# Ledger of designs, part 1: VH-VL binders against CheF taxis protein family member MJ1615

Scores and structures below are computed, not measured.

Target 1, 255 residues: CheF taxis protein family member MJ1615, of Methanocaldococcus jannaschii (q59010)
Amino acid sequence: MIDKSSEIARFSGKGILITPKTLEKPLLKWEKLEIILYKDKIVFEFVDKTIEVGVEDIEDVGAELPKKVIDIAKSTLEDITYHSSIIIKSKEFGNVMVGFAPETSIYGKAPIDNFLRKLFYILLNKKEVKILYNAGENSENTKWENGFLTFIKKRIKDGLVTKIEYRLVVEILDNEDSKIYDIFSNIKDVEIEEKDVDGEIEPVLKILQVKDGKDIISYLYTKDKKVRLFILRYMVILLDYKYIGILRYLQETVE
Below, numbering starts at 1 at the first letter of every chain, in headers, positions and changes, except where a header shows other numbers; Kabat numbers aren't used for antibody chains.
ipSAE, averaged over its two directions, is called F for ESMFold2-Fast, E for ESMFold2 and O for OpenDDE. V2 adds 0.75 times the mean of E and O to 0.25 times the DockQ between the complexes of E and O.
[cut] stands for letters that were removed.
The coordinates of atoms that the task and the answers printed are left out; those that the model quotes come from them. Centres of patches stay.

## First folded at step 4 (VH-VL; framework fv_acimtamig)

Design b01 (from a3 with heavy chain S31R)
Fold by ESMFold2-Fast, scan of step 4:
Structure b01 (fold): chain C 255 residues (1-255), chain A 123 residues (1-123), chain B 106 residues (1-106)
Amino acid sequence: as target 1 above (255 residues)
Amino acid sequence: QVQLVQSGAEVKKPGESLKVSCKASGYTFTRYYMHWVRQAPGQGLEWMGIINPSGGSTSYAQKFQGRVTMTRDTSTSTVYMELSSLRSEDTAVYYCARGWTEYSYDLYYFDYWGQGTLVTVSS
Amino acid sequence: SYVLTQPSSVSVAPGQTATISCGGHNIGSKSVHWYQQRPGQSPVLVIYDDSERPSGIPERFSGSNSGNTATLTISGTQAMDEADYYCQVWDSYTYVFGGGTKLTVL
């Protein structure tokens, strides 16, 4: 047998394929589900069906479900909560797919968080960006630096053990001393702002950090609006950054 | 400093039940997960399951599901592994081993091991 | 289910470098841990997270992990290093061990 794609991550548990027709049922049926992440696709293996979603067809991750779906999920016979779920939206299927951690998981959210970190890696790694680093609130600086998003694996020693921390950063393109900008740590606030990007007014991420007692304001532009959405989802879901600007943007742009 | 001390060797007959203890000392008992791993004579290591001493939650390897039960007593910092319906193939050294709980499952390894309990199952 | 493959045995002379391989599909995407077990003794963690050494483990022990193979390397091998060595990963809510490699120092 020939293996065409190498598996990057796997999540085993229970889940459900949510469609308008499914919402008409009095109870949602939880089914055995394996979610398998590849570089170019996500595979949802139910007992009776297999659904594949190309990475390019992913519209949203971790989107909020309608209150009715949440209430139904909580009322199921199974002691599984939506708070531990992965939600993948795909316009191609007109579906919302929900995966859950096993009921008896002694690891809490760790399997879901690890799967999501690898998913965000696939969605965000090597995506082109423009950055205006440390520009200040009233900055007249109009020179954007070209770069890309990447993840760095940090090993943080904690006594006898070492923690693995995967951290999103911006790497500058065409720089002889290859510069890394860490704009996703020590964040005080984040919002979406209209700003001039190479002569055109574009929505950009405005990120306020506090480093060594000093305020650092940076602006991040992505041409692909889905990349911007995935950055915000990453920040909310994995970094627990729930700033009003982020939440407002997500409410306005997500169906 | 960290020490895991297991109960002594046992001889059992097929069909009987086994209960092995592992007493922990030198650290905060409820902050680390505890595993059970066995090793048949001349064979490799085989993971049996894990227990969270804080809440008592357990997860077992599929092979042992239905036959194994793991429990703990926080007042004595002791974990227990009970294996029922013993067969001659259950003859092995049974180890308890401490695991670190971090949010990433990539880091789950066994940093300290008990001395092992030899269990012989024969007629 | 996920399977780790190790050679059954490796032999080296004292002072030589021993290498023990651990094969697994896409193992480079996983964290690999290594245990040393001397006859009649409990396993001892010698490498965790691919290449990290616990406190008390000599610097001659090192590890690497990429693609489909993880490797434990013991430089300047000593008689006291004679033992069985096991690699281990976490996969799909279970802990998977390799079959073990007997290292003979002769």
Scores: ipSAE 0.000, ipTM 0.460, lowest interface PAE 12.8, mean pLDDT 79

Design b02 (from a3 with heavy chain S31K)
Fold by ESMFold2-Fast, scan of step 4:
Structure b02 (fold): chain C 255 residues (1-255), chain A 123 residues (1-123), chain B 106 residues (1-106)
Amino acid sequence: as target 1 above (255 residues)
Amino acid sequence: QVQLVQSGAEVKKPGESLKVSCKASGYTFTKYYMHWVRQAPGQGLEWMGIINPSGGSTSYAQKFQGRVTMTRDTSTSTVYMELSSLRSEDTAVYYCARGWTEYSYDLYYFDYWGQGTLVTVSS
Amino acid sequence: SYVLTQPSSVSVAPGQTATISCGGHNIGSKSVHWYQQRPGQSPVLVIYDDSERPSGIPERFSGSNSGNTATLTISGTQAMDEADYYCQVWDSYTYVFGGGTKLTVL
């Protein structure tokens, strides 16, 4: 029995299940879809079926829908002006994509983004990282610090109300105190670079920020490569860091 | 600074149509959604629908679908709500209320309200 | 369609803490907003996004939201707080209001 009081987020709209077999057939139908997020699992309720997977079986978020799917939606007058996707691992079919869109475009991308903020919280909060903060240019810093990804609540005053946003940061735990490194604000570019991490050459995220006219270059290592992917998706989808180096890494499938 | 000013009270007969206006000032009109919410005498608040002043797109509560129409005039920063086929049960104070259009925030609430327009529908 | 339930009335003595509940299935996963309406006046936003106060709203107003119940708390209740209070959520492309709670300060 699903304990509904433990729901973290819910998306109501329409969706489509895309398997390798679906891509071979031109007939695609967008159906009513409820996506229910829990701490340890995600549930996709279609009209005629329910798909339930553990959070650890989520492979990608916000992946591009295949052109064929978009073309068919346009031809059937489906309103998918705003859409997103979640790729899940299936024991029988390998990777399966769930495309989803709001019932109406009047609210823009907000229904998607509100759901994805909760999903990224589940996927990224308290994940282990190693960071080399402000290690570019003239920096002699070569010592990696161990930490965790975490979200902090930020308040931005706007007239009568204060806008609430949750910001991803890196938290370093010291025996006495904790330090916070904000490496996800004022980003000019992100690359993947090979770097020595505790004696092994590993791919790391190289994040370039520009603060007060100064370049700050930091390197972020995640043992789980999916965490790296989720960070990049979070930056593109929720922080609007699109049309920069990030898109190249998200789309490249040559290597 | 932000102000929503509605048209004056009206008395209508069953079967007639109602058109209420809401003039916005003190902010960029096309930046925020506008909603209509009504309240029957001694009753609670009831959401009727939303309009995006930028594109003019609308979405209505199912109860009012087919009877309500929302429009806007960007040159005068004014939103209109028209309700047709009036019944005595439509007697209410009608409010316009501002909502957020900012993506990436959970801002589905009403921060500024008009003064209300009392509409009495009686035979 | 989603339904919010509020008690029709709550009475407190001046200076006491008033609590107004807003019940909804798994409401803790939604953002809850609260409005105060004095007789003959327009609603005023007093709490948004579960627990945030707009500028000009006294700090004695606070909110919480978890499980199946959201709560508006008014500490040190004053005569001027006597009003109807409405909770509100967004659900499935609609805006849902609770039935309202009349707060009497006596």
Scores: ipSAE 0.354, ipTM 0.713, lowest interface PAE 3.5, mean pLDDT 86

Design b03 (from a3 with heavy chain S31D)
Fold by ESMFold2-Fast, scan of step 4:
Structure b03 (fold): chain C 255 residues (1-255), chain A 123 residues (1-123), chain B 106 residues (1-106)
Amino acid sequence: as target 1 above (255 residues)
Amino acid sequence: QVQLVQSGAEVKKPGESLKVSCKASGYTFTDYYMHWVRQAPGQGLEWMGIINPSGGSTSYAQKFQGRVTMTRDTSTSTVYMELSSLRSEDTAVYYCARGWTEYSYDLYYFDYWGQGTLVTVSS
Amino acid sequence: SYVLTQPSSVSVAPGQTATISCGGHNIGSKSVHWYQQRPGQSPVLVIYDDSERPSGIPERFSGSNSGNTATLTISGTQAMDEADYYCQVWDSYTYVFGGGTKLTVL
């Protein structure tokens, strides 16, 4: 057994703690920050304080930093060329945003993306979903399949080395011989649509893929609204899918 | 066909400056980071710093901050490492080594190395 | 100021399995890379991302990484495998090397 207290991932850089109260201050400063991810918790170590929350209290990942925070960083000449955020549920202040950025921009987004890749794995792996695969032109395909989110390794040869790509997929729950649906590649558009799921109208992800010149429309439902949010953030941040439907949903749903 | 060719051995006196070159060929020069790693006689490998040939951005190990400067010339696909205020402890083989720049992957290793440049600092 | 600890030397008989350890605090959360350096030569990447082999590296070389220890394993060790071996990780915007292990095949 792996020790549950063992560190899964670490981000070292600079960060800022954002609460409604801190946005009223004339000066906001970026401080040394270590973010440590464990299986069941995440720890934010600032120079003078430590904030620890359970993974279940993570509310959002990769939300836009407030314009005021960006403007102040520019005025103080802080290098936050690449940055991200994590929103956590605080006992004292409600939702609190932790903004973070690498100490140097030389590696581009890599330090952020490497940390977030491990965080999204923790947030999305093994989460239960329902899927209607290729339901656009087949009106008889009205039965939802039960499955769960997982990540698969794809090996891509590149010169001397083989690159490993981790891809989010849907695996169908079955007794034996699992079935995998890749609905997160070759995407042309994504929308959120209201649809009947087991007798109740629920918001679902409508994903349009183009495979071999054919349009494939699939619907993905998650009971946990945060899982849906994390899927959309994953698509925008790590897959670079910046479709209007996703961006509009994030704008309407996020605090 | 990827090749990194470094300048020849040098003998320097304490207090002088060193400038080593590393000429890259067989790939797109601006698609990969370039690193400098040194090795004192009979000792291990020590990372000195990194340069992004595309923009010229650099980052140096704390130990060398203030003494090392890395530059590049995209027209000749060449990276330079300059080390000032030389001491006898700077006697080492200096290597350039290629690293990955693709931010979508956790690729922080060195896949190709130059042949090394021996620098002797003595009085 | 992350530190990687390797044994200074490891000795094996020809055909036996050599194991070289690389210790580091929670190293299992990092990607570990291994380099082989023969006397008078440049280092050569033999394992990357904990357990992957570059093209041209024999299947005898394998790697693992969990907890506080990463391991380079050379099965059926040959005289040509005599070299110094270095582990390496990326930590806090720096590249950290182990002290190196001299493998002797006798």
Scores: ipSAE 0.330, ipTM 0.725, lowest interface PAE 4.9, mean pLDDT 87

Design b05 (from a3 with heavy chain Y32H)
Fold by ESMFold2-Fast, scan of step 4:
Structure b05 (fold): chain C 255 residues (1-255), chain A 123 residues (1-123), chain B 106 residues (1-106)
Amino acid sequence: as target 1 above (255 residues)
Amino acid sequence: QVQLVQSGAEVKKPGESLKVSCKASGYTFTSHYMHWVRQAPGQGLEWMGIINPSGGSTSYAQKFQGRVTMTRDTSTSTVYMELSSLRSEDTAVYYCARGWTEYSYDLYYFDYWGQGTLVTVSS
Amino acid sequence: SYVLTQPSSVSVAPGQTATISCGGHNIGSKSVHWYQQRPGQSPVLVIYDDSERPSGIPERFSGSNSGNTATLTISGTQAMDEADYYCQVWDSYTYVFGGGTKLTVL
């Protein structure tokens, strides 16, 4: 049984289960949906069914529903203003999409974004990476550094209150010196490029930042291709970089 | 300096409607959500609903759905709460309270409160 | 239909520590906010996001939240702390308040 005391996050709202069979029928209908996130699993509770999968079986997190689904939904669903999706690997159907939307549009995407912040924390925190920080033409950094993704607390003063924002960074822990690289702020461009990583040509994430009027180019490698995808989705959905570089093309695409 | 100033006390009869105002100052009116919360004499706080002053969109607690209407006037930085079909159990102090901003998605709290408007519903 | 449960009253001697509990199913996964209401006055935010203090709130106010219980702690309690205290969470598009706790300092 589910131990609710270990619950990390919960989303309450409307949902839709999308399989190849569902798309063959034009009548899509929002259902009551609870999404419960644990450290090692995610549970989708519909009224008449419960789907439980390990976090390792989450394949993608979408900023939007696919265009084909939107076109069908527009003709049959009442409210499609704010939505998101999670793709899970099912033993019976392969990849299955769970689309979800808040009960009311007054909060915009906030209920979705609140849930997704905790989901991305689970998907990205402590994931191993290799980084070439500030590897431009005059850079002294020519070696890949081993590190991991982590989130740091940032306190932002706003009137009476101090807001806590969790910021994704790369942490290096070599030579007993802890070093943090912030490569996910002040982003001007993002691309995928083929690069030599420890003697093998691999696709890497190329991130261009502008800090104090200077361009900083960094390359990020993740052995797990899903981690790279989750980073790109995080940037589109929660950092609002959806209008630059490769991120522009990911806004509409859910694989 | 943020201030929320509400209209004065009212006495109503059952079946009438109530309209309370809340004038905001000291910040950008459209940047924060506004809530209405009431408190019956000697009782606890009860959330009634929320309005986005920017677009005028609203969401109401289920108990008040169909009887409550929230509106705003951006030219005067004022929000209004109207409650219809009044009953004696609607006797309460009605508060406006400033809510989270679009930058505070993890924080659903009320940082500033109006002084309250006492509404008495009696025959 | 989320419900927050608070004790109706708590009494403490001046200078002692007062603790006010707020019970809710899996409340540790939610952000808890606390309000102080002195007689005849509007509520004042004293703790937000489980443990943060707004500007102007004394250091003696602190909060915690885990499992099924959130707690407001007032150290070195003073007569001016006599008030009703309310916990509050957001759940499924609604704002839920506890029933309130009357703190008496005698």
Scores: ipSAE 0.314, ipTM 0.722, lowest interface PAE 4.9, mean pLDDT 85

Design b06 (from a3 with heavy chain Y32F)
Fold by ESMFold2-Fast, scan of step 4:
Structure b06 (fold): chain C 255 residues (1-255), chain A 123 residues (1-123), chain B 106 residues (1-106)
Amino acid sequence: as target 1 above (255 residues)
Amino acid sequence: QVQLVQSGAEVKKPGESLKVSCKASGYTFTSFYMHWVRQAPGQGLEWMGIINPSGGSTSYAQKFQGRVTMTRDTSTSTVYMELSSLRSEDTAVYYCARGWTEYSYDLYYFDYWGQGTLVTVSS
Amino acid sequence: SYVLTQPSSVSVAPGQTATISCGGHNIGSKSVHWYQQRPGQSPVLVIYDDSERPSGIPERFSGSNSGNTATLTISGTQAMDEADYYCQVWDSYTYVFGGGTKLTVL
């Protein structure tokens, strides 16, 4: 690659491109791979080819391949010693699976998670949403607030050092000030529900939190359904929220 | 209070092997990585490798691959670094240093360091 | 292999602001950490994740990181700040240190 300017993140490891044609090969092998993230694209540099995917052409992150495709891939992979930790699906090139390289085994999933945090920032930051915060049982006639997704720095004390955690939140601009809704912390349950959004019935995220001993129910709507998918992937991959409603939705959506 | 206490200074001849120890206290030994970093006289810091005390898995810098071995003993909360086929240019202060194992953060830094072990390699 | 470039030395008068640079290709996309090493002593972490201070590190130590340059800033420098300073990043499964900067306070 000749252009190393404006690089946001880089991952070095092993990966493989999965397409219908690739699955016909008698033997698949993990290939050396550099993944480079820019603000408008992601680049996959294999030894003998370079694949570029525009951010707008990313269809899914961390998607599970259909069982039949997984079974074929597993039966043709030369060495499954490397665990697949990330799948990026695109319109043009299909799926790119990335696994741990032997040289990275000590770090486990950390390099991949660090790359994914920056990728989710690109995919989710400044995306428009509508929210019904703390809607409770009297929510039927409450007004949806317009806002956008953003990330805030959260400081966690750990002995003599402070760890920095970036958390997804909803921000509402109120002229001179901004209002922040943290609906992705202290989650008890998440599901997808049909709800009236400004006169139209739409699928929305229903998030149940426990805050100060009280249940808080919030509904989040995204006009772009890919943004909803990316939020769910973010929650499962980086926050480890594996609620049954999310898992079922993800299985149905990738079909 | 976190402490990393290393073994004492050593004098070696070229071709011999070095084994330095680093005893940890004041925290859960298996919850943090341990690194080895060396510093030749009047020179900068050079990373040698990393060990995960929980599973014993290791990763070494290319320059030391094949010559360095890192091990641990969880019963004594001690990490060891062995460097073989010593050369005069291996004369240095060898440090152990603690690192984070957090999966979701860019926390690849060294928050606590041992006092250092001076190793002199001469004929 | 990734390389971090630091000036070999920086001199400041007591009470003045010292700035120590750490140059690297797209270093702004990495987390930069800074260590202080006084003569005959072990390194001490003074800044982590570009701009965060460990407990016990004076407020006069601050950090920034953007583009191709990370900077350690020490305001109101004191004789006790006289030391070697090293920047450090993680790149491609290895830990990379800068060459170090000797800060002299005279």
Scores: ipSAE 0.118, ipTM 0.610, lowest interface PAE 4.5, mean pLDDT 81

Design b07 (from a3 with heavy chain Y33W)
Fold by ESMFold2-Fast, scan of step 4:
Structure b07 (fold): chain C 255 residues (1-255), chain A 123 residues (1-123), chain B 106 residues (1-106)
Amino acid sequence: as target 1 above (255 residues)
Amino acid sequence: QVQLVQSGAEVKKPGESLKVSCKASGYTFTSYWMHWVRQAPGQGLEWMGIINPSGGSTSYAQKFQGRVTMTRDTSTSTVYMELSSLRSEDTAVYYCARGWTEYSYDLYYFDYWGQGTLVTVSS
Amino acid sequence: SYVLTQPSSVSVAPGQTATISCGGHNIGSKSVHWYQQRPGQSPVLVIYDDSERPSGIPERFSGSNSGNTATLTISGTQAMDEADYYCQVWDSYTYVFGGGTKLTVL
């Protein structure tokens, strides 16, 4: 028997299911939770129920937990110093939020970040984008290139060990001349601006990098609104890029 | 050079408690987690728990929960492991081992180990 | 609780390739680390993150991890490689070691 489904990642800890109905006492409580990620689906195993959805039904990652949910943890003495959330599409309730937190705070945010790193890989890898690389005030570059988001392994020597960093990049395939643009490192500023993309005005991600004393400004576009959201969540959560423009965009977009 | 130097061998009786020390040098003490791992004679390695020297927070393997306590003294760059209610099965070499604290990586391994402390529990 | 399975012993002739397996359910989704322990000595990290070597570890040591099996490979084995080898993963707030494999070079 061929078992084609293979587990990509697992998170073990405590969680809380948030719907309009479960926000009413006494239905809302933090309880044991396993989150299991596969290439095509995600499974949330609570003590007395299991929720399974396709990855295409993941709507958001890392949204703020409602104050009532945080207050419940405080009143029941649950440690949720480090926490995150995943919003999924439900047939009956619309968007449903699963809040989750590690069993212990000793590892900081690492248990969450390790799970989310795998999740963002599933959500972002091979997604189609357009990029206008190094196209700032003093640049003559006006040509958008078609490409895909991908992750590369960077090796950094640090004493006796080699530090491994997995970095989101843009790979260009438009002219059969493969090249990689690293636009997510050495970032000085990030904002969302409206720009002409193939004759239509679209929101694009504007990234300012500083490398070797020079400014590099690049614009990134994706037609898929969820991919745009996931890129910004990835930057805030895993790269700790908390620029005010990103935070404002995330707050406005997830209303 | 990174060094972890542990206290010397001990002989204990059943029911007593054990306290082993591990003095760190050659790096910033509060920047790395410290673990305790034991090994019974002729047996494999068994993880006991972890301490974050910066805040003093701890987490213990379920098997040792209620019997083990880990503490640290930042002024001397020393971690301690105390195991109570000793039994003959607790006869083992006890190691401290350094863990990496880079929060962006799933690299939970032990890069430097102490020399080990042999503890014999016998009546 | 998560369990790692290793063969108790592996024998190889000098200069030949030794392979030590580490079995675990869906271990390919985890990062596997390997330690060498010579008699009377502390463990030494020889492979981390499935396939990476610390500085000072000979190129003869390599690792892989996929599906339900991780493997430590030692090419051109030497007498000095005789030791116990342990695989290790992190699983749900705990560190899990394999039972260890004694490598003998005959």
Scores: ipSAE 0.107, ipTM 0.655, lowest interface PAE 6.9, mean pLDDT 85

Design b08 (from a3 with heavy chain Y33F)
Fold by ESMFold2-Fast, scan of step 4:
Structure b08 (fold): chain C 255 residues (1-255), chain A 123 residues (1-123), chain B 106 residues (1-106)
Amino acid sequence: as target 1 above (255 residues)
Amino acid sequence: QVQLVQSGAEVKKPGESLKVSCKASGYTFTSYFMHWVRQAPGQGLEWMGIINPSGGSTSYAQKFQGRVTMTRDTSTSTVYMELSSLRSEDTAVYYCARGWTEYSYDLYYFDYWGQGTLVTVSS
Amino acid sequence: SYVLTQPSSVSVAPGQTATISCGGHNIGSKSVHWYQQRPGQSPVLVIYDDSERPSGIPERFSGSNSGNTATLTISGTQAMDEADYYCQVWDSYTYVFGGGTKLTVL
């Protein structure tokens, strides 16, 4: 088994640390930053300081710095096209934002995409969920199944090369019938709805897919509401579902 | 218009305690950290400690550990620095200064300073 | 404990360039801030983050930081620039000041 403290990925690039206090100053600049991703924590190595944060203290992820930050610091910030914003909960300072742009390569967007895939992997992999699959208006299904979020490796032939695509799925681990539910492809709509989950009314994700011309409606419950947020961010950032249902409203990290 | 206004000069005897106040105005009090820096007559600047007005968290220079206490009152936007077991060597001008968080080294500077409080410790 | 060393005094004629050094082990890897203190007054931030000027600080003030030495440069020095100057860095959860340099403009 893998040591939970073992490093899973390391990225060099430029970073910026934004606190609520920084937003009252107009001067911000990108500095050298190395980010080390572990199964249970993230380490931000700036030249003069190291910030270590547990995965449970990651509050939000975005593909861009908020417009307010850009507007305040536009004259001093470089035009860095491909970057992320990560909101971390500091025990001393509340919410702090780390902007990060991994070193550019000949492939342009590839470094940031690779970073974000690894980041979402540690935020979502093996997280517990309850799913009510294919329980639309014409369905009799009322039984919630216990499962986990996981990533599967999919090989796609792309001309002369084979591309590797990682897909988020829901895995049901059961003695007789282990199942994989793909509810994150061919998405037509995403909403949050209150639904009865094992006797308690809870907010759940309602995901509408279209497969072979048929509508498939599934409901996903996460005990940790941050996991739900990370799923929505994953859909916007890595799956490019920007204008579907509630995803249209999630173009920026929470203020 | 940022202002830091400190309490008036004090004369103390060795063994007594000192408590200096610093009232902030012109900005969001809980959005900036506050530091205390002192300067003995004819000497340089010496950092004493930092307080986060939002949560009340503090960190003190090792030289002052066990003798200094920093507190704040968010309702009056005021920071306090108390120094106990005073010695003649504690004679100095004590400044409060606004600063940034420890989590951003590029922002670890003091952009506004109080007018200073002269404290004389003599027998 | 990290130590910053400054010359105790620097003298310059009006209109000439004054340079004040701040020595520290590998100080080029740190951000250096500079304060001006006139007699009987509170310190004033004149340079932050090695080379940045706060609003209201004259353009004749500039800074640099490389290797083991950071430098505050005052071009076209004026009588009003006569003051004590302190460099400052953060190191290991403490804030370190240099001993200060008295700038005399004569």
Scores: ipSAE 0.000, ipTM 0.385, lowest interface PAE 19.6, mean pLDDT 82

